# Designs tried in a protein design chat: VH-VL binders against Exosome complex component CSL4 homolog (exos-1). Part 8

Target 1, 208 residues: Exosome complex component CSL4 homolog (exos-1), of Caenorhabditis elegans (q9xxd2)
Amino acid sequence: MLAETLVAPGDKVLDAIGEYRMGKGLYEANRRIFASVAGFVNVYGFRDKSDNLVQVIEVRRSEDQLDNELLPFHGAIVTAKVMAVGLRFAKCDIISIGDKVYKKRFSALLPKKKLRPLEPELSEPFKNFVRPNDYILAKVCEDAEIKDKFVLSIAEDELGVVLCRGRFGEPMQKVDWNTVVSTRTGKTEPRKMAKVPQKCTLPTQSVA

## First folded at step 14 (VH-VL)

Design j3 (from a6 with heavy chain D101E)
Fold by OpenDDE, last read:
Structure j3 (fold): chain C 208 residues (1-208), chain A 120 residues (1-120), chain B 107 residues (1-107)
Amino acid sequence: as target 1 above (208 residues)
Amino acid sequence: EVQLVQSGAEVKKPGESLKISCKASGYSFTSYWIGWVRQMPGKGLEWMGIIYPGDSDTNYAGKFKDQVTISADKSISTAYLQWSSLKASDTAMYYCARFYENYYSYFDYWGQGTLVTVSS
Amino acid sequence: DIQMTQSPSSLSASVGDRVTITCRASQDISSYLNWYQQKPGKAPKLLIYAASSLQSGVPSRFSGSGSGTDFTFTISSLQPEDIATYYCQQEYETPYTFGQGTKVEIK
């Protein structure tokens, strides 16, 4: 991979470490080197104590706003679609930041521990928070347990579901910050709604 | 090398209790799920349930809920499947498998299976 | 529960033949589908994950495709060692149900 290339967690940086020393923002799996953070690939050299040239490869977070528009960055508030709900994670696709839609979707995980400030109950951790096909406002976070995907959090009150559909694909309406109602059936369902004055308008490209 | 080694075949009578084991090695036992899959003679695979040894979180298929108990002892990297009272219909091959959970999840390593025969 | 239906239940083909197995989900499961191979008397083996991703070490003659409700598993050139029952499995939601299996035999 070329220096200064933007990478996302899980992206392969090198087939092998070769002559490089592994710096920050990388992890090794099956002798391959992958990015553990979003950023750009940086290579720098130094002379060691024996006056040998050592090259280090790392992934650095970009401070460039332009780069941040291309790749989710830590601390960013993004819109994501919940694709599925697993056992420990909700599987999400990051779609946009603000009104800007990313060129591609980024795979992300929403851990159960990131649903609320306090750890939820073990049983059905997502039941009251998010469901598949929900769109959420989430913060891009880091998790030591997850290195190969973006990690999302909706733990903050301002974060959560902004758009949701019922089991029949019908729009759900917010009843309160913790409840939605089906426009079709009238049945209520629990959701952690983002505490925003109004529903977030999703980019047209994100709504399919 | 990741390995799941299950306990040996069991021959039991109806009404008897049984606990079979799945010992894991070669990886962090507490960082992956262990699932149990039943395969009745000549039949397909049935997902029974799963446990996360790290916190003992369990999930059961409805069919198997309250019919079996899945547990784990992380101190010895072993998962268990147990019956309080076996039925003839419990005769099957039982597999444990490591479940990798991520954006995409799958059973990547399987035990060799434990044959349980329940007959009068 | 999500039902997974495979077709056919069994097939017989010649060595070198292209074999195609279909799996249908009772609901949209996106790409959250795996394929397993189970040889006679053996435990299942993961072949394909994420509907189309080949598991490491699995021969390239195996492939998967599809999304939503309809999925396809393909053996581009059937080999003798491929005699097995193949299962699709959804990992969209618990319980992570399997298809009924497709038994593949060689003529």
Scores: ipSAE 0.904, ipTM 0.959, lowest interface PAE 0.5, mean pLDDT 93
Fold by OpenDDE, last read:
Structure j3 (fold): chain C 208 residues (1-208), chain A 120 residues (1-120), chain B 107 residues (1-107)
Amino acid sequence: as target 1 above (208 residues)
Amino acid sequence: EVQLVQSGAEVKKPGESLKISCKASGYSFTSYWIGWVRQMPGKGLEWMGIIYPGDSDTNYAGKFKDQVTISADKSISTAYLQWSSLKASDTAMYYCARFYENYYSYFDYWGQGTLVTVSS
Amino acid sequence: DIQMTQSPSSLSASVGDRVTITCRASQDISSYLNWYQQKPGKAPKLLIYAASSLQSGVPSRFSGSGSGTDFTFTISSLQPEDIATYYCQQEYETPYTFGQGTKVEIK
């Protein structure tokens, strides 16, 4: 049942390696096998030099382009929801690419270092850029330090918050590229707003 | 094997300074956070603060801010918790723990604890 | 700060019993909740992360469920070695607060 399962980085593939040999696109942690790349689980067998049947488990991309479009890819511009803000990372769910909603949510990390073109000061809080429940336009990118999750960047001016709500769940309105205002209280809050030429159509406009 | 080994029990008087240690081994010290957790006698766990040894980024709970100092020496894979002036109320067990930060974060390895007793 | 409230504070059950502990967060924390076990005189041990994911090496009799504000920790069949205090902990935002703990004893 494991074969042809769609997996994302960090997804558990096996509780234990068992009789399989670990192929590409997998890593082991705490005796469990996880996907290091997005793709499909593939199991194939071959006979080794001793004529023993060896089964290899791997994660690979599909040869079918349609299948590949079902997964986030490097360089893609995606819409993600900020789920929580950690210490070094904001935790995000990738929701869609363009007008296409993914079949499932993909877990992603937004590093503090990828919030703006220049590396932010350690003392500069995440809340100045993004907050939980914000929807962001972000680029899927590679990060050498993060191998088990998708990595997002909003460093480019065209990327950032596209939808946010205030403390009371009210819509926030963009004042400028770094500031939003509550439609309820009139209070302003900092956000890194995406410089989008046109109104961004989000698949889901509900923050809840 | 990942291990956190803490310094031994301390008996101090009010007003004295103290620095306890947590030595890590078996993993890349600069790639994980080290948190400190207080447990007063017969009480629950209290998150005090956390440090990322890779860049010495430190966060404190409000209750412990300016009350303690968390530091790390990456050259010897050791984290520290220190007081400039101890109080009787600082009597507690102190745990260090490795904090794995990811989409889901948790304390996966813990030190054995350091008992600090402050009495006049 | 996010307040974590556990219930009950203590319980006594028999070997083989199903034990349930609840944890309530003062706000929505999604699934960013962990459960720890602390045996007497020992350091805490991670049992559950992401509200319901079992840590490697942890017996299957332990489980977690819930999301948002209400979470449940369950021991399907209490064993003598399960005598401990159990803590929930939110990792949604700093400070990463713990519940007050639930002491589990065997009758």
Scores: ipSAE 0.849, ipTM 0.957, lowest interface PAE 0.5, mean pLDDT 92

## First folded at step 16 (VH-VL; from j2 with light chain T94L)

Design t1
Fold by OpenDDE, look of step 18:
Structure t1 (fold): chain C 208 residues (1-208), chain A 120 residues (1-120), chain B 107 residues (1-107)
Amino acid sequence: as target 1 above (208 residues)
Amino acid sequence: EVQLVQSGAEVKKPGESLKISCKASGYSFTSYWIGWVRQMPGKGLEWMGIIYPGESETNYAGKFKDQVTISADKSISTAYLQWSSLKASDTAMYYCARFYENYYSYFDYWGQGTLVTVSS
Amino acid sequence: DIQMTQSPSSLSASVGDRVTITCRASQDISSYLNWYQQKPGKAPKLLIYAASSLQSGVPSRFSGSGSGTDFTFTISSLQPEDIATYYCQQEYELPYTFGQGTKVEIK
């Protein structure tokens, strides 16, 4: 049942290693087994030198290249939904890679440091850049401090908010690259808007 | 093993200053947030604020802003909560807790609490 | 601030009983909800995170469910050692806020 399950970095694969030997693409934390890479859970068995049956659990890429293309990778441009804004990073769900939408949402973090290219004014609140329920174009990147989740960046000018709604759920309209306005109240809010219009594929909210 | 050890109980008078401590061990002190939670006698838990020792970044709940100061000394893996002038209403149990921040965040380890009693 | 409202404030049940506590958020907080147990005279302990994920080492009789605004904490079979006050806490938005707590006693 675990086999062929699509997982992302940080996804819990097992509550405990049990009788499995941990293979590639996994790490242990607090006695739980998590995926360190995006891929599919694979379980295979072999007999060891003592003729004992050993079962190995691993995360591997698909043999089908098409399936792999549906997985976030470093450098990929993705569409993500901001789910919440934390202290050091925004919590995001990757909903598409390029123009490809897939069923599984991948959890990702958008660090505060990845909001601007060089010197992020760490003093500025996240709300000046992104807010919950915003859709963003972001680049998948690496962060040495974050190993168990996809990391996103919107530091590039072409990246940022592409769709946002106000606190009342109303659509917000882009005023400029740093400002949106509520269609309901007329009040402006800061957002880091993507400067390059890209065709974004947004899944219909039905697949929660 | 992750441990948070708080300083002992305090008995103070109104107007006095106080600084209580939370010493962390068993993990990288600079890589996790430390939060402070107040619990008045017979009452619930109140989130006061939080500090990221690695960057000395602090956040306060509005109710506690300017009422207390949260700080940390990373050299000794210790977080602090301090008052410049205590009030009787500050009588409470104070907990420090490690805050794990990720896609999901939570307080996973807690200190034993420090009882602060302020009375004339 | 996001207000978290628990129900009931207190309850008394027998050993082996199913206990259910509810927590309502003043706004949609998705699944960004934690449950804590505080035994008398002790510090709180994390039981559930992400609304339904059981913390390591926590007995399976504890569970959580819900998303959005309505959440449920359940003890499938109440044990004597479960006497405590239980708190929900949202981590969706700063400041993080707790419910008022639910005191669970045994009859």
Scores: ipSAE 0.834, ipTM 0.949, lowest interface PAE 0.5, mean pLDDT 91
Fold by ESMFold2, look of step 18:
Structure t1 (fold): chain C 208 residues (1-208), chain A 120 residues (1-120), chain B 107 residues (1-107)
Amino acid sequence: as target 1 above (208 residues)
Amino acid sequence: EVQLVQSGAEVKKPGESLKISCKASGYSFTSYWIGWVRQMPGKGLEWMGIIYPGESETNYAGKFKDQVTISADKSISTAYLQWSSLKASDTAMYYCARFYENYYSYFDYWGQGTLVTVSS
Amino acid sequence: DIQMTQSPSSLSASVGDRVTITCRASQDISSYLNWYQQKPGKAPKLLIYAASSLQSGVPSRFSGSGSGTDFTFTISSLQPEDIATYYCQQEYELPYTFGQGTKVEIK
C-alpha cells in the first residue's frame, strides 16, 4: 500500500492546504483539511501546463489501483517507497505514477548522483537524504549504464521525501528542507524533503 | 571470464607490516566494488570492508576501521588489504570478492584466499 | 550492526535427506538476504539471493524462503557434494554481516 498512514472520515490531514493541491478524498472545513473517506494518505506530483511541479495530497481507498500494463516512462513523476539504502543506490519500489496507483510495484534504483543537482562530488552519506520506509516523490530518468531497472532522481527541489516514519513507526515532522524530527523521541534526522508551497507541513497524525 | 587472483600465503611476526593483493580480470575493474572477508581459523566469515575503485570510495565494518587499509590501483586492476602493524589475532584466511550492487546485491566472484599467519 | 544467527551450528544427515537451516536477523531486513556455500578448503560461492532467488547454475535442490527476520535454506535431497558450511548474509544495512555458519556433513 501507498503511504502507510491510514485515516478515517473526519480525521484531520493538514492544518492548511496551501502547501498542496487538494486531491480526492479530502474536504476543507474552517481552513483545515480533513479526510472525506477511509483510506491511505498519498502524495503525488505532476507538471502543469506551465511546467511547474504541482504536489497533490489525497486519500485513496485500496481498491483504486491500476494494472501494471502502464509502465513508468522517462520524465514521469512517480511516488516510490525506499526499501533499502545501499552503497551507491537506494533501492526503491515505484508505487504510483501521477494519480494512478499500480497494483504491483516496479523495482527502481535511486543513484547517489541523483540526490541533488550537479554539485561538487557528493560526500555526504546516503542516509542524510533518504532512509528505508520513506516515501519519495521522484522523476523517472534514463541512465546510460543502468538498463535493467527503472532509474529515479530527486535532484529537483520539488522532489524528495514526502512521508517518513521513525524507528518506532511514529510520524516524523518536517523541521526544514533537510531535517525531520521524531514525534516520539524529539531526535532529528537529516532528509532531503520535497519542497512545497509556503507553510509546508506534512500530516503528522492519523487513525490506524 | 571474471577472475580474482590473490597473492600467496604470508608468515609474519607481530608488529610487522603487510600488504596483500587481489588482481582482477575479465571485467571493468572500476565499475564494481571489491570487498574483503576475513575467516579466522575454524570460524565463520566476517565482512571487513569494501572499495569502489572508480571513485576510490571505501566503507569499513566498525571493528576493522582504522585496523586495516583497503586500497586499489586502477592501472593494474588490483585491490589491496594492508596492515601497518600485525597482531597474532590477525591470523586468518582473507578473501577478496567482487560485489554486485543492484536492487539485490551480493558477492558473485571470489578470490582463492590468502592465508596470513602471525606468530611470535 | 545487524546480528545474523543460524541454527543449527552443525548437522549430520544421510544422502537423500531433506536438510533445513534457519537464519534469524536481529531486525527486519525485508528480503535482503543471501546464502553462500563454502566447501572445505574452498572460497565461498553464492547460491541464493533475495531470500529465495536461485543463482544461475545452482542445482534446483537448493531453495530459500522467508522475509523480515526469519529465513530458511533447504536442500531437498542431500548429495555427497553438498558437504559444506552454509552462511546467510544480510545486505540490508552496512556492514553486510554474515551468520556464524552451519556445517553440513554426511552420516
Scores: ipSAE 0.695, ipTM 0.858, lowest interface PAE 1.3, mean pLDDT 86

## First folded at step 18 (VH-VL; from t1 with light chain Q55E S56E)

Design u5
Fold by ESMFold2, look of step 18:
Structure u5 (fold): chain C 208 residues (1-208), chain A 120 residues (1-120), chain B 107 residues (1-107)
Amino acid sequence: as target 1 above (208 residues)
Amino acid sequence: EVQLVQSGAEVKKPGESLKISCKASGYSFTSYWIGWVRQMPGKGLEWMGIIYPGESETNYAGKFKDQVTISADKSISTAYLQWSSLKASDTAMYYCARFYENYYSYFDYWGQGTLVTVSS
Amino acid sequence: DIQMTQSPSSLSASVGDRVTITCRASQDISSYLNWYQQKPGKAPKLLIYAASSLEEGVPSRFSGSGSGTDFTFTISSLQPEDIATYYCQQEYELPYTFGQGTKVEIK
């Protein structure tokens, strides 16, 4: 059954779940997938940290179409804005997952221990990695100590800053994986830059 | 349940050393920052510095760096503020306070203050 | 360092009056601003965090608003127990500086 198809409770949606992750409004019986509510079949996807496409299939009833946001989940690759840099955490807002820009922002924390792999005690200042108003590509992860907020990591080489501006609001240009330079002053600043093509959605700052 | 109890008032002469204490109870001492705030007579609050006792991590405001030492003894859940050589300008009320760090952060519990008077 | 400037430095008002205190940051601090109350002879106490969120147990006559560089603290109906000095504090970047304070007195 294709996306946008209207279904009623008990209608078969798929002969097997296959590679899809089962979302809301569905149930499995006799290895087949059926609608549990009346509504529209919806399919959406994102890429996890291993660059695998994860596709979710759901049935969204008409009155639930406003409940259409996929919450950030463990392993998801998100774009977030760094709002402030604290003592042991950077305060971030998750803006998008894959090519989907959220209607609202989700509060998240980027712990100091999640800035680089294999560095359980980090001695460098947080500002050498990220700064306020940076946009980062990050992985949502779980943390034993932080349960009240989404937790992000940029430890992997593929993760890190994708867009940043300098003190005067000017564009910063990547010099290497650890350094940007002001297009206005020529001064360099440290950052942890993401080492992948930066295909992300920036709802408020569309310049790359 | 959470409380911070500071050591008593001190009257000192310039050049003397001093170590004042802030004993914490009612929470996991190693899991929260403790900061120190100065208030000179008739003046406002000044953020001096902060310590995370679990990792002995400190951060100082520039004007207080190298002027004071912030430390903690996690075996007795106590933070300290220390001078090696007091000056008359160190006369002030000193507060310790627990700092809650999350997406929004603030001092949520304060000690009663320790008045330090330095005069000859 | 981010400078926090409060206005006025002091004020006197009658019980029941609306009191407004402003706090200006030297740079954009988003909503990372706290308000503390310090009654005479006492330690400070948190009233408001995140510019506008009331701490548990704080009376509803206290409120805060603002974002960016300009912030406002309001007591809708001044009570005798509200005699205090009020401080804003930014928690956007270290060191987490306080404003110079606003002393509120009853006429």
Scores: ipSAE 0.730, ipTM 0.873, lowest interface PAE 1.1, mean pLDDT 85
Fold by OpenDDE, look of step 19:
Structure u5 (fold): chain C 208 residues (1-208), chain A 120 residues (1-120), chain B 107 residues (1-107)
Amino acid sequence: as target 1 above (208 residues)
Amino acid sequence: EVQLVQSGAEVKKPGESLKISCKASGYSFTSYWIGWVRQMPGKGLEWMGIIYPGESETNYAGKFKDQVTISADKSISTAYLQWSSLKASDTAMYYCARFYENYYSYFDYWGQGTLVTVSS
Amino acid sequence: DIQMTQSPSSLSASVGDRVTITCRASQDISSYLNWYQQKPGKAPKLLIYAASSLEEGVPSRFSGSGSGTDFTFTISSLQPEDIATYYCQQEYELPYTFGQGTKVEIK
């Protein structure tokens, strides 16, 4: 169902434009149609001057949606799950804004450059900061190099890992702002821990 | 159109040095990773390593660490794979490929391959 | 390193047949899996990314499914031009390892 589907920037809306005309809030890449804005997919039809039925597909920003914080917005503090750690980016799913948990997960990227405020230690591996299955408090930010996904930052001291598991899936306990310890093995691992605990919402599945 | 053009086939002896090239065109060379993949005769694909030319960041698979050097010259949009001392076991097809990194990542464009034969 | 194991190593089928290849990861890699096709004497070609997303220009007879540790690649109706070796590749963590490949031939 294309209509009334909530989409985020970079979400695929159509595999091909097909019989539709492209309206606002969409862009085409590799013959696929993607959302350029956050909003709802809307399809409307009209008859042209030749009495042909034309269907237009668009993404509408709902002012109400923005007011209701239904979507991540710039400057928002979110809780995200690290899904994987890449080369330049950690791949994350935004799961909540504040205490509001979303049914839909929004894809986001955490750039290596946004792990620390001043000196992105490009030389340090991601594993020193975040690992897969970690939950992080992060700020939604803009990045000129990333246009099709939400961008996250944990550069601020108050942001970072809030929940993490060890290699055996065991819970890790915070030792300090840069270190966690395995509850199973007693071994320490580096993590960038959030210094100021903020209200975050974790899925029940992640806490179990 | 995105293209990766690799240097020609090489025949070398053990102990010799070699540097093969991969020239990229049709896109921003500094905005994508370039990976190298080895394929020994009759065998599968092996991920060797990767470079981000814009920052000269390089990552290697453990098997290939210190065995080869991956580099890039952004001025001519060319990536390199080099050996200081070749072994007979280095005989293989070598592919360069553009690596697109996003929420999902993949090798979307490949060079034609460079055959390297090392024999006494 | 994450080990990727494909099955079978080789298969022969008739034109029009459904072909299925499996790939198993040594650990959970979510959906961070790609499938490549390599025709004889040619470079690999991306077919599927994100476990199930079809690359642009790739025929719809190709599909991928799965998540976690078990993945499946399918050709719904094998064509003569599909003679190739197929590889899975994980992009979950470095190094980005490949499966050993599955050679597909026509009877």
Scores: ipSAE 0.834, ipTM 0.946, lowest interface PAE 0.5, mean pLDDT 90

